# VHH binders against Sulfite reductase [NADPH] flavoprotein alpha-component (cysJ): the designs that were tried, part 3

Target 1, 215 residues: Sulfite reductase [NADPH] flavoprotein alpha-component (cysJ), of Buchnera aphidicola subsp. Schizaphis graminum (q8k9d3r237to451)
Amino acid sequence: YKPAVATVLLNQKITGRNSTKDVHHIELDITNSNIVYTPGDALGVWYQNSSQLIKQILKLLSIRISDKVKVKDKIITIFEALKKNFELTTNTKHIIQKYTDVTQNKFLKKIISDNKKLNNYVKKTPLLKMIYDHPKKLSSQQLISILRPLKPRLYSISSSQSEMNDEVHITVGVVKKQISGTIHLGGSSSYLSQFLKIDDSVKIFVEEKSNFRLP

## First folded at step 1 (VHH)

Design e03 (framework vhh_7b2m_4)
Fold by ESMFold2-Fast, scan of step 1:
Structure e03 (fold): chain B 215 residues (1-215), chain A 119 residues (1-119)
Amino acid sequence: as target 1 above (215 residues)
Amino acid sequence: EVQLVESGGGLVQAGGSLRLSCAASGFTFDDYAVGWYRQAPGKQRVVVASITSGGSTKYSNSVKGRFTISRDNAKNTVYLQMNSLKPEDTAVYYCAVDWESLYGEFDYWGQGTQVTVSS
C-alpha cells in the first residue's frame, strides 16, 4: 500500500433518536491521491491522540510537554510523539509489566505475580486508569519505552468509485468503554467522530477486499 | 507473558478436512473477540474468520460455507473447522485476540500452524 493524504468533505452523525450507538458518516476527497478502490475494500486511517488525553497522562507522570524524545531516528517533543506515534488507550499484560518495572509500584508487583489477578486487571483497567491509580514521576524516555506504536485502523468503504469520482466514504462507530464511572473512548473512532472537521487532512491507504480485517 | 498456541495443521488432500485449535495461556478468552488469519507464500496476511465473546461469527467470502469458527471458553480454546479444502487454502494459519478494539487490530498473535493442501 502507499499512504495518501485526503481532505475531509463531510463528517455527519447518522444514529437515530433512541440509539445507544454514536455512528458517523465521513466523506473524504481523494483527488490527486492516486487512490483506487473497489466495492468491499477497506480504508486504513492514521489517527491522532487527543491533546487532552496526552496532557492528562503527562501531568500524572510529571513530564513536560516540551521534553524531547528520539522516535525512529527523529528528535521530537514528547507531546508530538504521543500525538502521532504511540497508542494511548489500550492496556495490555506487556504494558502493565513494563509500567510495574519502571515505577516499582508495590500494588502492581502483586498483580503481575499472579496470572489470574493480572488477567482480571488488564480486562478492567485501561492505560489512563492504571496511570491515574498509580502515578509516578517518569522521564519521557521511560514513558515511550512502555507504549506500543500507533497503527492505522481499518474501516469498510461504503462508496463506489464508479459512482463518486475522487471520493471515498466510510462509516465509523464510536467505541466507548465505561470503567469505574469514567467513559474511555477508542483512539481512532474518537478522532474520526469528534475531532475531524471539514477541510482537515487525514492520512489513508486502501486495503484490498481479501485482506479486510475484523470489524 | 500472554501466549497463543495454534495446532492442528498438516498435509491433507483436496476435499479433505482439518480442525485447527488456538489455545490461550496467561489469560482467558471469555471477554475477547478472536480471529483466524492466514498467510500464503508471497502474499499478505488476511482474515478468514472471527468470533465475538458472545458467539457472533463472520467469514471471508473465500471460506464461507466451508469453514466454521467456534469457541470453548471452558477449555480456553478457539477452533477453526476447515472442510472441502482446496490447494488455494495452503497457508500458515494464525490466531489473534482483540483486547479492546472493535475494528480489527489484535494485540496478541500466535506463532502459526502450517496447512498444506495437495491436489
Scores: ipSAE 0.000, ipTM 0.107, lowest interface PAE 17.7, mean pLDDT 77

Design e04 (framework vhh_7pa5_2)
Fold by ESMFold2-Fast, scan of step 1:
Structure e04 (fold): chain B 215 residues (1-215), chain A 121 residues (1-121)
Amino acid sequence: as target 1 above (215 residues)
Amino acid sequence: QVQLVESGGGMVQPGGSLRLSCAASGFTFSDYYMSWVRRAPGKGPEWVSTISSSGSTISYADSVKGRFTISRDNAKNTLYLQMNSLKPEDTALYYCARDEWELLSGDFDYWGQGTQVTVSS
C-alpha cells in the first residue's frame, strides 16, 4: 500500500499525575487517504529526529551542521540527513563495533572483545550515551557510515474502522532509559508524543499482518 | 523462565461478563508494562489494553472503551481484564503480553498461551 498523509486530530498524554511513564493516545484523520485497515494491522509512521538531539551529536563529534553528505545519490547537509534519513536513538552491536573501528577507542575495544560485556553494554547504553562517554572528531561521512537507515515505526492500531471510518488511532509509549542521571528517549516515540500537534501532517501507511508478535 | 498463564475464559451470552487473569512468573512483574491482545478467528491480533508498571497509566482500544477494565496486583504478580457488556465481536483468544522494555506500541517480548472467549447466543 502506498504512503499517505494524515492530519492529527488528537494527541493526548494519558499518563497519571505522578507517573514517570509517558503514554500518548494519537488520533489521525485518514479522510481521502484511501487507507483501509482491519483488526491486527499495524500503522507505519514516518518520523523525524529532533533538532536538539542532532545538534548534541554533531557537537560531540565536532561536525558542522552545514557539512554535506551523499545519501542515495543526493548531496544534502548532515543536519537534513540526520533529521530524515538515519536512526539516532537505538544502539546495536553492529553500531558499537563500527563506532569502535572508526574511533579506535581502547575501552570499547575491550567491550567488543567479550561477548558477555558487549551484550550487557548494548542493553544499558543508548547511542547518545556511547558518543557522550567516548567522543571523537569524525567526518560527516564517517558518522553516517555507522548509523542505520531511518525506518518507519510500526504501531498497533487501537481503533476499529467499522466504528471510525475516517480515523485511525494508535497508543504510543515514550521509551525512556535513565542512565547516570540522564533520561534518553526513543526517536519515533519522542516525535509522536512531543512534536505532533493538532492539524500537523504525518506520513503513514498500513502494514497488513497475520501472526503479529505471536508464535 | 518467563511464564505468563492466562485463565478465566469461557462461553457467555451477549451482554454477559468475564474476568480474565494472567499469572506472571520468572521476572519482576512490577517493572513491566503489561497488555492484553486478542486474536479473533481468521483475523490478525488486535491490541486491547495496556497498563503501566505502577498501574497509573491505562489505555484501551476504542472497540472496548467503557466495557473493559484492565488492572494489576503487583503483590500477586497478576494482570486482570474485566470484560462487561460482551459482544459477539469480542469472540477471540485473549493473550497476556509483557511489553518489551517500556514500549506500548505493540512491541512484546513474551506472550502467554491465551484463553478462549466465546460470545454467542
Scores: ipSAE 0.000, ipTM 0.108, lowest interface PAE 16.3, mean pLDDT 77

Design e05 (framework vhh_brivekimig_d4)
Fold by ESMFold2-Fast, scan of step 1:
Structure e05 (fold): chain B 215 residues (1-215), chain A 120 residues (1-120)
Amino acid sequence: as target 1 above (215 residues)
Amino acid sequence: EVQLVESGGGVVQPGGSLRLSCAASGFTFSSYDMSWVRQAPGKGPEWVSSISGSGGSTLYADSVKGRFTISRDNSKNTLYLQMNSLRPEDTALYYCAREGDYVWGSYDYSSQGTLVTVSS
């Protein structure tokens, strides 16, 4: 794929105010990007994590925003690393095991010892909720050792380039979960639906038509 | 365990109709937006249609607007795709999928799909 920068032309909620679902229609200007797409292509979007989410996680783990970490071969602040380099919304069995190991949390050890409990826990417990329920003072380096790299997210292209020559349109669905009084949002979909505004720039690529099957 | 089981595919003549079904289990069906995605032989996956969890909002790819209708029955945990005025280019494996970037990105599916062949 070839990365390009697109400008937001439109970001409109298309579901009703009282719907439990939030669906947005997003139109991006790809003028001068040399982007070409065909039916069957998907749009990859690089997103950034919410500053508020980062601050919540760091506070629960007693980590200073200015603390330094090594990411690849670069030294950057933990805040910058969490903003651009790591996924912060999705919990996985592997993350739960790593968090259990670094915290030595007795409750989580009980969860990971039982595959049925672990499967249930991972489905209903976002990363922030696990940390909130079981906080522990960690170093910044310990935190990033638990997390997954942030990868661009793929969205179905809903537009036709033959009709919308210099635009690409995507549909973004967001499921908001309220668990124990806290609303948990998806990273990429929340970024696109709530934080990305008209005239903002977003880094994108087209995953070209291929003989690739979705997992 | 999340399970999605598609059915209703088959062989039809151009201009014919088919209704696809997707039986969902292992999650709160009404809490998820659902989509239909298709993959023609030798091509990449193509998004076809999406419906909100309540059924109050629907979206369609330009290639199927006016011909296909997505719907859901939350009491039966079932997603539907009514396909009318079928064309040879609609020939593909059709998959239902949950939308949500916090799980898998654009799609969350593990099923085998249902084959639609539009033959003249």
Scores: ipSAE 0.000, ipTM 0.111, lowest interface PAE 16.6, mean pLDDT 76

Design e06 (framework vhh_7xy4_2)
Fold by ESMFold2-Fast, scan of step 1:
Structure e06 (fold): chain B 215 residues (1-215), chain A 120 residues (1-120)
Amino acid sequence: as target 1 above (215 residues)
Amino acid sequence: QLQLVESGGGLVQPGGSLRLSCAASGFTFDDYAMAWVRQPHGKGLEYIATISSGGSDTYYSDSVKGRFTISRDNAKNTLYLQMNSLKPEDTAMYYCATDLDYGDYWLDYKGQGTQVTVSS
């Protein structure tokens, strides 16, 4: 892939107020990006986690937002690391196992000792909910050792470059899950629909359709 | 694994009707809004219609409003598009779509599509 920076031209909600999912039409200016796409290609987007989500997680784990961590070859704040470098919305069996190990939580130890319980737990328990239900003081380095790297998300390109030379358009659905009365938002879709504004910059790349496959 | 299988396309005369179906598997269908999108030959994807997870809210592009109806059967994990008063401009590959997270990717369409050709 060849990453480029695009500027937001339009971000318009195209679904109604009572939908459990918001759908947005987003138009990006790719002037001077050297981006070339064909019909059927996908747009990869690097997103950022919500500041509110980051603050909630850090508070539950008694971590200061200014604490420093080493990510790759850089020393940055834990807040910046969680904003740009780690995925914070999905839970995995690996994350649950690592969180159980660092916290020594008795309930989670019972969950991970039984494959059926672990499978059920991961399906119904987002990362924030697990941390909320089982908070424990961690170091910033312990926290990032548990988390997955943030990866770009792919969206289908809805524009044609022959008609929109300097623009690429995508349609983005916002994922909402309601668990125990709380709404949990997806990372990439929340960033694109709620936080990305006109004149904002976003890092993108084009994924050619020959590589755009469902498993 | 997430799978969407579209069917019901074909050749139809202008003014005719077709009903498209999308069979969904590998995810909790009734937790997510669904959409129909289309891709005319040599063009990009065009949004057609969206339906909320419970089926109570529907939204349409101006090009199809009043002619197409989106619906879903959550008990059968199936999405439908009823297409009436078809025009040559409706000729396209039709895909059902969801932004359901698949591993590390969000995708706007998941199926192989079904071809609709409107010609006399």
Scores: ipSAE 0.000, ipTM 0.138, lowest interface PAE 16.7, mean pLDDT 76

Design f01 (framework vhh_6qgx_2)
Fold by ESMFold2-Fast, scan of step 1:
Structure f01 (fold): chain B 215 residues (1-215), chain A 123 residues (1-123)
Amino acid sequence: as target 1 above (215 residues)
Amino acid sequence: QVQLVESGGGLVQAGGSLRLSCAASGRTFSDYAMAWFRRAPGKEREFVAAISWSGDSTFYTDSVKGRFTISRDHAKNTVSLQMNSLRPEDTAVYYCAADEYGLGYDEWEYDYWGQGTRVTVSA
């Protein structure tokens, strides 16, 4: 897949004012991108983590926003790395095990020693909550060693290129999880629905899907 | 540390123009993304325009696109907002904001703020 940069033309909530559902219709300008798609293809979108979430995590771990990290042999700030290169919203068993090892946290050691406890913990505890409940001073390099890479999210293309040569349209539902009385938002759906504004640039690619056509 | 001071506000008739300036002081100004926000009476701050640290990328809210132009002068440590074809709904206090690490549309993404300059557009 070949990444391209698109510009946001429209980002519109399409559910009613009194609805609990949050669904957005997003239109992207692909002029000069050389993007080609057909109905049934998916649009991959690279999202960015919110600055507020990044600052919260860094404060809990006593990491300075300007600290440098090595990502794929490039030296960048921890803030830029967390904004663009790492997933920060979900927790996994692997992340919990790595965080436990780095922090040597006694409570988390008991959790990871029991598969049933670990399964229950990962379902109920997003990454930020685990760090909040069990803070520890880390280096920026230790932090990124725990995290998983940010991967693009796939959305079904709702537009037809035969009618809209220079546009691609997607529909995005906002993913929400209520855990321990708080609402936790999905990274990509939150970025696209709440943070991506008209004239913003977004990095995209098309994932072709094979269609069997009868003559 | 960055200190921001806005100037250029005032009273103008609809259809007129104003140029706002933001003077910044600090060693790392050239590394900062800069933005303008505005606050109408009784409302929260709203994004207006932003410019990247290099000056290569500019972003505008839809209602000002084509009417306002954001620019920066690294040698003078200033960012400017040229406002043309002003409308009564542009009446607000305009704030200059800076962020060390990237562009944002939300108020909470900016660590440094000026005190604001008042713009009043008469009908």
Scores: ipSAE 0.000, ipTM 0.118, lowest interface PAE 16.4, mean pLDDT 78

Design f02 (framework vhh_6qgx_2)
Fold by ESMFold2-Fast, scan of step 1:
Structure f02 (fold): chain B 215 residues (1-215), chain A 124 residues (1-124)
Amino acid sequence: as target 1 above (215 residues)
Amino acid sequence: QVQLVESGGGLVQAGGSLRLSCAASGFTFDDYAMAWFRRAPGKEREFVAAISGSGGSTFYTDSVKGRFTISRDHAKNTVSLQMNSLRPEDTAVYYCAASEDYYGSWDESAYDYWGQGTRVTVSA
């Protein structure tokens, strides 16, 4: 891939009258990026986790923001690692298993021993909720050992380069889940819809796709 | 224990075809996206192709589009890469990888499980 930096030209909510859905139309300036795309291609967008979410997780696990970790042969702070290198919003069976192993939590051991309970738990329990319900003091290195790498999110390109040579347009649906009275936002969708503003820079790439569909 | 075992590599002349297979065990295969990466001598590992957990979505790097086809067999717990119109530039060790990201990713850091690789040599 050839990653490039684009500038935000427009980020506009496009939900219709009487709609409960939160959908954003985002236009990016790709002038001087050497980006080329065709209809049907996907736009990969690198996003960052919110400082608020990172601080919540670190507090629950009794980890200092300044603690150092090794990521891909680099020594960086846990805060920087969680901001740029790891996914913090989605829970998976694999993460639940790893978290159970490092915490030795008795409740979670019962969950992972029963396939039906595990399937039900992963559907109902985002990562932050699992950590909130079952906090345990961890080292920074233990924390990153259970997390998934942050992946760029792929969005269908809605513009045509033949008509909009220096722009690429995407549509982003904002992911919101309310669990136990708390609203949980998706990482990439919240970054793009709520935190990415006009004139901000975003790291992107174009990936040619066949039969691709968005998550 | 998670295992990914590649097979099907070998020596082939330019313009020829090979079919690589990857047998997966030790995890719920249908919950994982599968991918092929390759590493040519003296070069870094690069993305080749990926297929979603359902098999409904595939994506490829530009240099193999129209020549390679990725597929999966849910009954046999296998992912395959059909390689047609092979070029000397396709010479590499090919690696099978699994990601808990159901939809797949081009980023090698998204893949938690890797096979040992199978060698493909394309002669001029």
Scores: ipSAE 0.000, ipTM 0.119, lowest interface PAE 18.1, mean pLDDT 79

Design f03 (framework vhh_lunsekimig_d3)
Fold by ESMFold2-Fast, scan of step 1:
Structure f03 (fold): chain B 215 residues (1-215), chain A 120 residues (1-120)
Amino acid sequence: as target 1 above (215 residues)
Amino acid sequence: EVQLVESGGGVVQPGGSLRLSCAASGFTFSDYALYWYRQAAGIERELIASITSGGDTNYVDSVKGRFTISRDNSENTMYLQMNSLRAEDTGLYYCAAREYDDSWYEYDYWGQGTLVTVSS
């Protein structure tokens, strides 16, 4: 696929007042992008993690934002790496096991020793909450060793190119969790719904085949 | 648990009309965007129509002016009114709703499909 840059034309909330769900209809200008799509295709969207989330994580782990790390043979700051290269919202059993290993946390060692407890913990505990509950001084290298690479998100295209030749439209749901008085936002959905404004640019590509995960 | 059930398919002659229904349960219907997909023999599912929670609609070019998507939030039901049917409209018609899990992984819920055959 070839990434292209699109401009935001419209970003409107389509859920009712006081709804626990936050759903947005987003229209993107693809003029001069050479993007071609057919019905059944998906739109891949690259997103960036919020500066606030990155600063919270780094503070809890006593890491300086100016620390350098190597990513794909480039030397960049840990802040830039977390912004563009790593997923920061999703927790997994593998991440929990790695975090337990590097921190030697007594509580988490009990969690990972019991498969049922580990399954329950991963369902209820986003990455930020685990770090908040069990902070530990880490190096920047230790931090990136436990994280997953950032991947673009796929959204079903709701527009027809024959009618909207220079536009592509998607629908994005935002998941917000309130844990211990703090709101935890999803990466891609929060970027698209809350931070992406009219006239902003976003990196996109078209996935030629629709491949939906069925529960 | 999200559940979608399609109905209204059948056999119709070219130029005829059919109305499909999609009955939904297990989620707050009025808050979600909903979709109609079509799967013809030998091809992947194709998005043909969508409707947002606010009532905005979109259609693929081949059905525009012939098909109309609508929703009734009081009945938790979405409809597809199909007019001026053509042989190429033959296929399985699915309704779908998009959901996101607690880890931000997206997935679609699908109905069982309803068969539309346009033939004389």
Scores: ipSAE 0.000, ipTM 0.113, lowest interface PAE 16.6, mean pLDDT 77

Design f04 (framework vhh_7b2m_4)
Fold by ESMFold2-Fast, scan of step 1:
Structure f04 (fold): chain B 215 residues (1-215), chain A 121 residues (1-121)
Amino acid sequence: as target 1 above (215 residues)
Amino acid sequence: EVQLVESGGGLVQAGGSLRLSCAASGSIFSDYAVGWYRQAPGKQRVVVASITSGGSTKYSNSVKGRFTISRDNAKNTVYLQMNSLKPEDTAVYYCAAYDESGWYDEGFDYWGQGTQVTVSS
């Protein structure tokens, strides 16, 4: 796949005003992008983590926003690394195991010693909640050692290119949960629904489904 | 992982009614937002109605007052009740679901194959 840059034409909330959850219809201008798609294809979207989420995590782990880390071949701040290079919303068994190792947390050690408990914990506990429940002073290097690389998020394309000359449309649900008085936001969904505005640029690609070929 | 199957389409006279069903199998459907989309020949696919996992609804201006979206989480089904149908409502209707939880995140919104609605004048 080859990434292209699209411009936001419309970002419309399609859920009712009293909803505790949001669903958005997003239209992107792909003029001059060389993007080609068919119904059933997926749109990959690169997103950035929210500054608020990054600050919450760094505060819980007593990490300075200005600390430096090496990512690939670049030295950047931990804040910039968490914004663009690491996934911060999804928990995995591997992350739980790594976090347990660096923190030496006794509760989490009991969780990881039992595969059934670990499976249940990972399904119910987002990354921020695990850190909130079991905070520990970490270095910025320790933090990035446990995190997954940020990868583009895939959304099913809801438009037809034959009808929509140079536009691609997707639908995005916003993930928002309140746990122990703290609001937890989804990374890609919050970026696309709340932070991406008309005329903003977003990096995209098309992932074709195996039973469909690009025209 | 969610598989969606639409049903309830067909031929109906102007002024008539149809109820579409979107049945889901696989993952926990109650965590999903669901939208109904439609596409007429030679036209773009457009959103018609949506319902969140919590039950909040939104409608396109073209169908407000005529269409009602509802859900039955016990049956893993979302319905679109279409009243006072007009010839311009003729289209293939698609159901789409998005995991609002995000914690289990399978990376995709899910789409059904569509069901044809034809309104004769």
Scores: ipSAE 0.000, ipTM 0.151, lowest interface PAE 15.6, mean pLDDT 78

Design f05 (framework vhh_7pa5_2)
Fold by ESMFold2-Fast, scan of step 1:
Structure f05 (fold): chain B 215 residues (1-215), chain A 123 residues (1-123)
Amino acid sequence: as target 1 above (215 residues)
Amino acid sequence: QVQLVESGGGMVQPGGSLRLSCAASGFTFSDYWMSWVRRAPGKGPEWVSTISGSGGSTSYADSVKGRFTISRDNAKNTLYLQMNSLKPEDTALYYCARDLEYYDSSGYEFDYWGQGTQVTVSS
């Protein structure tokens, strides 16, 4: 894929028949981008993590927002690294094993020693909840060692280029999980629905239908 | 500057053993998960084994499980791969890699790789 930059033309909440979901219709200007698509193709979108989520994680791990880390041969703040380079919402068995190792947490050691317990824990425990339930002072380097790199998210294209030559339209459902009274937001969906404004720029690419695989 | 230097490769007959070493410098070795990755000539990389920073957690590819053992000496900044019961299919260039999950690399993310050490299992 070749990445392009698009400008937001419209970001509108859809008033649907199912009021339990927050759904947004987003229209992007792709003029002079050389982007070509067919309905059913996917749009890859680069996103950033919210400052609030980053601050919550750093506070639970006793990490200063100004602490430095090395990412891709550059020294940047942990705050900037978490904003642009790492995925902060999804938990996996590998992340749980890494977190257990760096924290030496007795409860999590029992979880990872039993494959059935680990499978059950992964299903019910997002990353923020695991950190919240089992906080530990970590270095910034220890934190980034357990995280996955941030990847673009794929959304189905709802527009037709034959009708809208210089635009691409997507529909984004906001991902929300309520666990132990706390609402956990999806990274890409919250960025696109809540933070992306008219005239903002967003980095995108097109994935053809034949190669489209939802993350 | 980060450096990873592999050694210990060579030629061995089927059923033989080799021990690979990787000398690490330029970073706090104990803070990083480390992996061994191999590549046969003309083919893509195949993940072999991973070890946590403390050495408390290890994982292996099914093709080497029960035959290879990964270990580390954090005081020496050295990663090891003990290879037993070697098969012709184990013939490859073996790389030491630092696992930071900065880059997408087909299920395992590595930001620094060594130059590799050649292992040849001849009939």
Scores: ipSAE 0.000, ipTM 0.152, lowest interface PAE 14.2, mean pLDDT 78

Design f06 (framework vhh_brivekimig_d4)
Fold by ESMFold2-Fast, scan of step 1:
Structure f06 (fold): chain B 215 residues (1-215), chain A 123 residues (1-123)
Amino acid sequence: as target 1 above (215 residues)
Amino acid sequence: EVQLVESGGGVVQPGGSLRLSCAASGFTFDDYAMSWVRQAPGKGPEWVSSISWNSGSILYADSVKGRFTISRDNSKNTLYLQMNSLRPEDTALYYCAKDEGYSYGEDYYFDYSSQGTLVTVSS
């Protein structure tokens, strides 16, 4: 399927200000989108990484914002690529292994040589923290070679199309984690709850969670 | 379009006080943690203080603990920094920053489009 473009109608915080849980009710206009959903379906949402996070990563790796990279047969700036095409918040064993290889970092080599240490490290160490703890000058092409493609996040649809033909509603929870004196927010949840405003456009699709249905 | 407008800087004698303000627009202010960052002439940026969206968590750089107080008024979309017992070493351009991720120690990054407000502590 092809992603549709929806317009934000409402983005309402529904948890109290003293709560560690942050929950938002989001309503999207799907008029003329050809979107069809049924109970049990999920809404896929494409999000963008924060400019602040991108700038922090690029500075730690001594990469110029204007450097060019090839992504999906297009030549774009590293900043644009990191904003729209790559996942920057989650670390994986694969990323740790690739980062270790390109940096030749002695500490990380010890981590990847021991499966138990690697499992423990990946659970506790977001990508930014690994780069901050073990910075190294990289090329833009080296950076994108270790990263995963940005994939949409899935949210449970809370509306019924039979009652709200032109709208889809989702509930988005934001988990706040404090790391080294700051609060770390989830990528997609941060984008939807904090960045997405009334009249903004967002790319969406429906993921069917039940059995195959005929048109 | 995120806009942050800092004000309240000026020239003050050692031991004096200043109150900085940051007027925020173009985003839902009470959904974000906010920070103050400063840059002294010829130096890199230094993180000063951060406050969570609900004022429940407040953090200070060791260099300003006990002297500076960060606060926010979500009804006015405004961030404040009350600076007491100012020292010549506090002389810097002060920036307001929206916290979109996590930062470590004093190595904090800010938007280059931000104007900042100049604080000069003469001795």
Scores: ipSAE 0.000, ipTM 0.096, lowest interface PAE 17.3, mean pLDDT 74

